# Ledger of designs, part 5: VH-VL binders against c1abc3

Target 1, 185 residues: c1abc3
Amino acid sequence: MAAGVQGESVARNYAEALLVLARKADDAEGWGALLRQVADAINNDVNLSRFLESPRIAAEQKSVVLSKALGDKVPHLFLRFLQQLVKNRRQMLIPAIATEYETLRDAASGIVHARVTVARETGDEEAKMIAERLSKATGKTVVPHFAVDPSILGGVVVRVGDTVMDGSLRRKLGMLRRRMGGTRA

## First folded at step 1 (VH-VL)

Design p7 (framework fv_pozelimab)
Fold by ESMFold2-Fast, scan of step 1:
Structure p7 (fold): chain C 185 residues (1-185), chain A 123 residues (1-123), chain B 107 residues (1-107)
Amino acid sequence: as target 1 above (185 residues)
Amino acid sequence: QVQLQESGPGLVKPSETLSLTCTVSGGSISDYYWTWIRQPPGKGLEWIGYIYYSGSTNYNPSLKSRATISVDTSKNQFSLKLSSVTAADTAVYYCARDTPEEYFELLGGFDYWGQGTLVTVSS
Amino acid sequence: AIQMTQSPSSLSASVGDRVTITCRASQDIRNDLGWYQQKPGKAPKLLIYAASSLQSGVPSRFAGRGSGTDFTLTISSLQPEDFATYYCLQDYNYPLTFGQGTKVEIK
C-alpha cells in the first residue's frame, strides 16, 4: 500500500538525519542502541503506545513525558530528535526509524539484508548455510530474512536491496544441504 | 537576522523573586528551544534551563526548586522567574536560542545570544 | 552531573602564536561538546559544535578535536580579536555543564 511505502521513506529520512547526528557524536552504535530501546518500549508497552498515539493528548504533554523519562539518561540532541518526532506527529514511526537506522549502519559496515523466500520453514542449520552461501556469492556479510511461500514449490527467491536472485541458487543450496558443511576448502 | 534582548529589574532584594524577560525579534519563537544561562561577576557560565515554545521545560537540578521558565508565543517572549534569591544569585543573565528543530539541522548549539543583563541581589 | 575541566586556566600569547586549550570530561560524552568564545563585556559566541564542526562564519584558524573524555581547541595563528575567554560545554546529558574557562591574554 502507498501509505506503507510513504511511511518507510519518511522513516528512512529520519534515520539518515539521526545517523548524521550520531556520527558527528562519534557514537552511531550507542545512539542506535538507545533508539532500539525506545522502539522496543513503544512496541511492548500498550499503555505507552496508546499514550503516544492518542490525538487527545497534546504533543507538549508527550514531549514532557519523554523529557522526564529520558532527559538525564540520553544525549541532549537525541532527546531533542525524539521531541521533534512528537512535534511532527511522527512518534509512531520510531520502530520503523530504528529498523532503517540499523539497515543504514549495516550497509556502511559491509552487511546487507536479504529477503529469502522459501517453500517451507527452514531450520537453524539450513538458515546458516543459506547465509554463508549468499555472503560468499556477494562478497559481503548477508543477514537473511526468511519468508515462506508454498507456491514456489521448492525454489528459492532472494532479494538483496532491489536485486532479485533466483533459479541457479536452488541447486547449489540443495547440494550444500546434502553435503552438510558445503564445499570442502 | 534573529536578535534576543533581556529585560527586567537590575536590582532585587534578598528573599524576593528575580523576574526577567527575553524578547525575540527577526524570527518566530515557535519551533525552537530557548535557554537561560547566567554568569556571576568574574566567574564562569551556568546553564539554568530550557523551554520549548510549547511550554515544555527542563531545569538544572541545582535551581529546579526555585526556577520557572515560561513562554508567550503571542508576544514572541520567554521569561525566567527565580524565587528566594540571595547574594549568590548576583550574575549577568543571558537568554539564548538552542539548536533549530528542523530534523536535518539538529546540529549546532546556542547559536544566538542576548547581550546579557546584570541582576544584583542587594538590600 | 558531568564535570568539565579546562587546562590551562589562563595563558599569555602573542599575535601569530598557535594556541591549544584542553577540555576534559569526568565521563564519556562522545562528541557532544561545543566551544564558545567570550570577549569582555560581551555574550559568548558559538565557535565549534559536535567537538570538531566549525560554526558558519567562524574563521578557519579555529579547530576542535577529540572524543570521549579529552578535547582540544586550537587557534592556528592567533589574531588580535582572539584575546578572550574560551569555554567548553558538554551537551551529552542534563544538566548541561560548562568548563571553568580558559583566558587567553596578550603577552
Scores: ipSAE 0.000, ipTM 0.461, lowest interface PAE 13.8, mean pLDDT 81

Design p8 (framework fv_pozelimab)
Fold by ESMFold2-Fast, scan of step 1:
Structure p8 (fold): chain C 185 residues (1-185), chain A 120 residues (1-120), chain B 107 residues (1-107)
Amino acid sequence: as target 1 above (185 residues)
Amino acid sequence: QVQLQESGPGLVKPSETLSLTCTVSGGSISDYYWTWIRQPPGKGLEWIGYIYYSGSTNYNPSLKSRATISVDTSKNQFSLKLSSVTAADTAVYYCARVDTAMVEYYFDYWGQGTLVTVSS
Amino acid sequence: AIQMTQSPSSLSASVGDRVTITCRASQDIRNDLGWYQQKPGKAPKLLIYAASSLQSGVPSRFAGRGSGTDFTLTISSLQPEDFATYYCLQDYNYPLTFGQGTKVEIK
């Protein structure tokens, strides 16, 4: 998990950097689509993936291949971003960066992604009801991503970004709010 | 080596439109951002705006209502028009190329600058 | 808009001196800062980008440091050609904003 956490953090930092650059170019949506296309190419083309990952191939050679393949298809600054990933040996994070970029874009549009940990697998109707309730509670459009952990007590834990919400915390906050109100009454 | 050269009127009357052109040589205008910066005599630098070679622009909000930047890839040129000028617009105007490392914008090639005086 | 404040506004130094100038941002700009040198009657020239990255062709005596809100440019052994005005530029957010400049004068 430590390795996954490190990869996610680094990918998020690059996604934030790319989004800043894309917003400066006034084309955050277009850059996101280009990044997704590159990520999909890496995921679907075994030869491309092996070429980019290989430690036997110099970073300079990988940059040349990217320039030949993409140079006339993408903005110069986008190509420069990809070349910096290669220079930093981070090119294999491109799929993770694309996912983080999309999450950041959705958050800016009032769409938030939530990690929902449940004690047992949920059906489609149950998943829809959870999404609707979270959307109502937050005032945003919530897209849930489910994980099963039988060890959790109380049935459900929700994480939105860095914020963790569970039923017990909400109940305790409700009780605290009532006590504070009662004091003034 | 990439070179940039500004050209324009030198003298503009108040309320008129200032028009400047930057000619790029030694390299293609394609695939880069291009920017305008100005400097009033004896003062510091002020960023005006940029254009990507495809036509996308971004402007300093203080100038957005008056400034228009355009690009002509066939002539390897980009231009600035600034409407309703006043004495406060008197400055040396520079054009520059924008390159980047990740999200950092940096201006790696600059024109020599052209002085524009706004006076009746 | 992000305000960039340089300190000092001017300084006098001799050839061979170590010179340090500072730039302060009114908010966190990460490392999105560049340093530019302008000699009288000339266009500015890029020295440093991304707070600490030396531009190709710029002498190694120039060094940038800092992140967040506080940045420095150091010239380790001042040369005659280094007498100029130095500007910092934040490129973190629009509008791009320059500091007011620091003039390095011969003593």
Scores: ipSAE 0.000, ipTM 0.449, lowest interface PAE 16.7, mean pLDDT 81

Design p9 (framework fv_pozelimab)
Fold by ESMFold2-Fast, scan of step 1:
Structure p9 (fold): chain C 185 residues (1-185), chain A 123 residues (1-123), chain B 107 residues (1-107)
Amino acid sequence: as target 1 above (185 residues)
Amino acid sequence: QVQLQESGPGLVKPSETLSLTCTVSGGSISDYYWTWIRQPPGKGLEWIGYIYYSGSTNYNPSLKSRATISVDTSKNQFSLKLSSVTAADTAVYYCARTVTIEYYGSGSYFDYWGQGTLVTVSS
Amino acid sequence: AIQMTQSPSSLSASVGDRVTITCRASQDIRNDLGWYQQKPGKAPKLLIYAASSLQSGVPSRFAGRGSGTDFTLTISSLQPEDFATYYCLQDYNYPLTFGQGTKVEIK
């Protein structure tokens, strides 16, 4: 518990620093995507995670491996940022830094993520209309993440953080879905 | 077959610098860590330090102020210099190849050792 | 520095005996532990790395176990060539540190 809170604070500081660099490079979105890709690699590749975690492997060797793996695939300052994390023994915070970076970027851009539970799988046009309607209703840019639950009987359940949208918005989204026609209605 | 051979003077005077060379044959010095380990007569083993073939070093803190390890890839050799020696530095000195597993949890290990060379520090 | 303590410091055994040597680390070292055999006048020889992985060419009667702080080396049926001093080594962090050694002697 205490170690998790301390890690979150440190991760936020690194995320803020990276976001400043990314904005100077005019590519906050691209740098965020790269950081998420690195974080996912660490989370999904046990051997890579263990290599980076090991205190018996020199920081210089870890930096060399990062340079060889990433090479010219990433911006020079992004690579330097990762190498600085290794030098500071903070490389295991990369997944937390990625999450904090996403949170900071979203807050600054007025973006909110919503889980939208639907009775049937949605097509691209329906997904776009749902996102547009939720963005209009909330005054923010809403990025929907869809889940299918056939038991909800043609309704739509929307959660933004811990908040469930009221029935009037759900009915409005339900009507939009039906108007789009096809076998998916 | 990889073979390591230590060489250097068997007798060094107190306050002088001990110089040892390890010659690697049967394989390249590239892509490995190379280590020095010593053993005083009748005592246990003490790790001195390593060098990666690119020049990166790490030393036992107890010896860091006096120890220098260097590598000469053209001669397939690496060397140890230990300054300001005293009788406490009398030991058999071994060189060894260090295999590092690329992933955590497999350990690093010394797979090839030199035969050892006895260095006596005496006036 | 991580301190490695071996027990016993020496033991006497007969050919065919099961011999167990223990090694304790002063802190958690995961499985970053090796075992080395040294015969009089010879360089040490790697037996086991990563606590339990048998080095190529080493007889299967040697087995390592343990993780964290407590480790054992077992020789299931002692042979004449096994009379030697055995050292554990932690490779979790620098400086690398050896145990003080366990001498296995003829009974």
Scores: ipSAE 0.000, ipTM 0.447, lowest interface PAE 17.4, mean pLDDT 81

Design r1 (framework fv_recibokibart)
Fold by ESMFold2-Fast, scan of step 1:
Structure r1 (fold): chain C 185 residues (1-185), chain A 121 residues (1-121), chain B 108 residues (1-108)
Amino acid sequence: as target 1 above (185 residues)
Amino acid sequence: QVQLVQSGAEVKKPGASVKVSCKASGYTFTDYYMHWAKQAPGQGLEWIGEINPSGGSTNYNQKFQGRVTMTRDTSISTAYMELSRLRSDDTAVYYCARDYYDSSGYLFDYWGQGTLVTVSS
Amino acid sequence: QIVLTQSPGTLSLSPGERATLSCRASQSVSSSYLHWYQQKPGQAPRLWIYDASSRATGIPDRFSGSGSGTDFTLTISRLEPEDFATYYCQQYGSSPLTFGQGTKLEIK
């Protein structure tokens, strides 16, 4: 219904974030299978679906139920991903996220939106270089959205959905910012 | 300034329970997961588990499952770890640590000062 | 569970020397899923290096981390007196989270 209509781009961004984590764990196939199982459970179990979608049930209680049901059965980072969806009130996007995840696994490239937190305001040339480096690292066309936080650790923080990009990429972006001016990485 | 302040040392008999507290200040308590770790005398660190202070959801190391309970009180920004059925090998310093979730990598950027729990007859 | 083995257990050096600390994983950690902490006697551990190679805030550039897969290294290019401490590696590639047993860096 209405609940899912604006979620296509959001679902894709979460799927890309999960795929990054799954690739780091060297188990993109297994994580995809787990995500499909969760999506199917939501689609086929009316009681579970109503529990997760109910605005009368606190997000915190939904997170507790997920932890109790899945805690020892799934990779720890996968469970944290699901809990973050609940915290963001995006748990009803899980079926859409599963579909996008499956689509992305077959794609050679795509477009992803990334939030890039930097220590100082970014000029146009620097923004372009950051986008190029993120695109190269992910194999996708990355559209960065910048936020400034002078206190950030490591000089640059990159987030795709709720996923922070790996330490190698963060380090390389920090070095790039240093060469163009910026905080010490 | 981020600070985690833990409760004081405890001496317990075998079979008893101990509840250690960790009071957070200087940040939004509910925005960061809290972890607990054990360090036996002269030994390395051992992860016990984590709690999401927002929802209260927990994940425990299987080694401690059934004996550990983690809770929190958001009104006073305090996390708790209770360990039951104490044994002599539970004698250790117990630490709480903040997970810098922004990094999504179990990065423990701030630690409590530690609580010594001694289990003796 | 992934077992992290640190070597040597104790490393005795003098200020001004280079220190190399090893952390070996029983299974591939891959993708820099490894942090290093420094701990001095009577104190809590402190985050030192995160994601295998990134220095935490305030950590001097004489400290560097490297490695991937199963082999990770913490290097101190030129020891200062305040660097003598125990260093622990920690992995987050799989649950449960595990730490190494530590390398004690002590003055000769």
Scores: ipSAE 0.000, ipTM 0.460, lowest interface PAE 17.6, mean pLDDT 80

Design r10 (framework fv_recibokibart)
Fold by ESMFold2-Fast, scan of step 1:
Structure r10 (fold): chain C 185 residues (1-185), chain A 123 residues (1-123), chain B 108 residues (1-108)
Amino acid sequence: as target 1 above (185 residues)
Amino acid sequence: QVQLVQSGAEVKKPGASVKVSCKASGYTFTDYYMHWAKQAPGQGLEWIGEINPSGGSTNYNQKFQGRVTMTRDTSISTAYMELSRLRSDDTAVYYCARDLGDYSSGWYEFDYWGQGTLVTVSS
Amino acid sequence: QIVLTQSPGTLSLSPGERATLSCRASQSVSSSYLHWYQQKPGQAPRLWIYDASSRATGIPDRFSGSGSGTDFTLTISRLEPEDFATYYCQQYGSSPLTFGQGTKLEIK
């Protein structure tokens, strides 16, 4: 029952829908950049974030403000997409939608993201070796994202995109960690 | 099942106003935009505007701006289009239509239409 | 506004023949921001093809849509008697939404 699992699924669905619209417009990169700018504004502007999140402010008023701020600066279907998020009370998912959109675009370009869960913080050299191993195993350019979970104590858990890595790569990564953790004759 | 049922035919004099209704059933009225279109006798379709039934916000084709008003009543799942200062060239069948558009690829896709309301403007 | 021009205005054919209906936009509507509707006399329009090439539910395989940018086509491979109707294209790439003037398909 991890927090945000349902939000991740919903965000991916919105990201896929937006990518379809952006591809029809022949501007998947530009729409992605616009979405990232909106996401960053929400993350970095506390007043904007509070305005969009506030249940005291009607969804319709939020939609009007978006139209006034963005109406002539973005494609009309992009604005419609944002207004639909507001209507559905999903505007706070915009940062997650931006991340999912970027992941979808990267996957199409042969770039995949891996979540690597480790028991303790990973140094830069270990991180580079893990990325190299995962890239070789998948045949793609792998970008690792590290999370620390002390409860796995001495283990490593790897997810590449939506796939858990097989035992062969896990064994190779385990050997690497053991070699870095200690030197014995 | 989804149905849109419009009010009956009307005959008006030039300068009068007409208010056409569109009653929705078989779905959540506030989840879908409602559009209105005009079809003059023997001619094609012309988009008049849209309303978001949830908040009541509207967007009108500039050609009708200042003469058209769209409203809704969520308690009876009914949308309205009022056209004022009627002229002879407003004689037409007026349609309401549901916009399937959501976060998927069904944008501005009019999947269900009302049966149409004939408005005749004559002296 | 984007003007959609349909041609021909009237197309007279017999059952069994192939029909090709054109819709041209004054500006690009990108790859698929276009729908087609069928309308019979005395009836409301019915969604027929959406997003340039996808058949709406229940529409026979003899209908196909194609095109992108400014030039779009609706093709009926072998006309049936029930296919004689007026067909309208509609764009949603730009506001306001606009429809073509229609192509009337009539029996010769």
Scores: ipSAE 0.074, ipTM 0.637, lowest interface PAE 6.7, mean pLDDT 85

Design r2 (framework fv_recibokibart)
Fold by ESMFold2-Fast, scan of step 1:
Structure r2 (fold): chain C 185 residues (1-185), chain A 120 residues (1-120), chain B 108 residues (1-108)
Amino acid sequence: as target 1 above (185 residues)
Amino acid sequence: QVQLVQSGAEVKKPGASVKVSCKASGYTFTDYYMHWAKQAPGQGLEWIGEINPSGGSTNYNQKFQGRVTMTRDTSISTAYMELSRLRSDDTAVYYCARDELWFGELFDYWGQGTLVTVSS
Amino acid sequence: QIVLTQSPGTLSLSPGERATLSCRASQSVSSSYLHWYQQKPGQAPRLWIYDASSRATGIPDRFSGSGSGTDFTLTISRLEPEDFATYYCQQYGSSPLTFGQGTKLEIK
């Protein structure tokens, strides 16, 4: 399941809760690696994915399988976190939670992820320019993630972490796109 | 409005079994883990184990493993703890307590306690 | 299992005095995975401080928790008559969950 805006909001809440627990355990990196391993297993194993997603299989059965597979291999609170996701029928958000967890970890290290929504696909030149300008504007290392939304017409929407970039930067990026596009009418 | 109500006091002979109940109200029973703890007369608390009321999965303290069984009945929002092969040192007040998972392994609401006396 | 040792076992003080209760773990509890409970005679324990330093709802400001790793402290800045009770620490960093043996605050 692809993470939408709705799923990202919920996934971020779970990622924040998990990061608090992981930091108390003084192993945010290790817990992040475990979470990524679980996420990758769900993404790469169609049988596991179908089992976890199936409404015909009770949450209790899914919880038992997780306990059997992971109980002696992961921290107790990490296992209980996963069991709570299954109980809440949020287990399919694990890949999105892993991505949000990584984003939160990177933010603490001066690396910020930015969602850049553009009206048409960007080339390598434009993508590099956008990343460079966002890094200069924020004073941090910005990793851009591009999404195409034709409905925004001409322009660009930038979210850095939870903060929408100011109108001046968005306007300047929009003007740059218009100049590079020339007269195509 | 959250309340955990336990069954009444029990007097048992050595070798018998006792089953204590804990009825939950004021919240969704299956949204919280339920723990059980022992407190011998004049002594401190000892954790016995936990049950996930949603799935029925349990984790027991090794000291009680083989003698304790935790179950639940979701239709009446009630958790049970059964302790078998009772000994004199099992004389204690037994508590059930609710666990808020998001804050980790804390006992935010407790039952009133059930006194179990084992005597010959 | 992690053993929690509370000291002193009994602390005799008068209202208005400062109380300092210690809880020491036999190994690190990663690092703030520790709660405090208050228990009065004939009553169930009540959650008092969670995650080493956060006061539970309704707990007066005179109570504070501190510490990390193996050494934890519960402090009462000015004892009130209703504060005389037994206090237990509990760790949740490792299974099985364990409690200290308790510190009984009693009136001198």
Scores: ipSAE 0.005, ipTM 0.500, lowest interface PAE 11.6, mean pLDDT 81

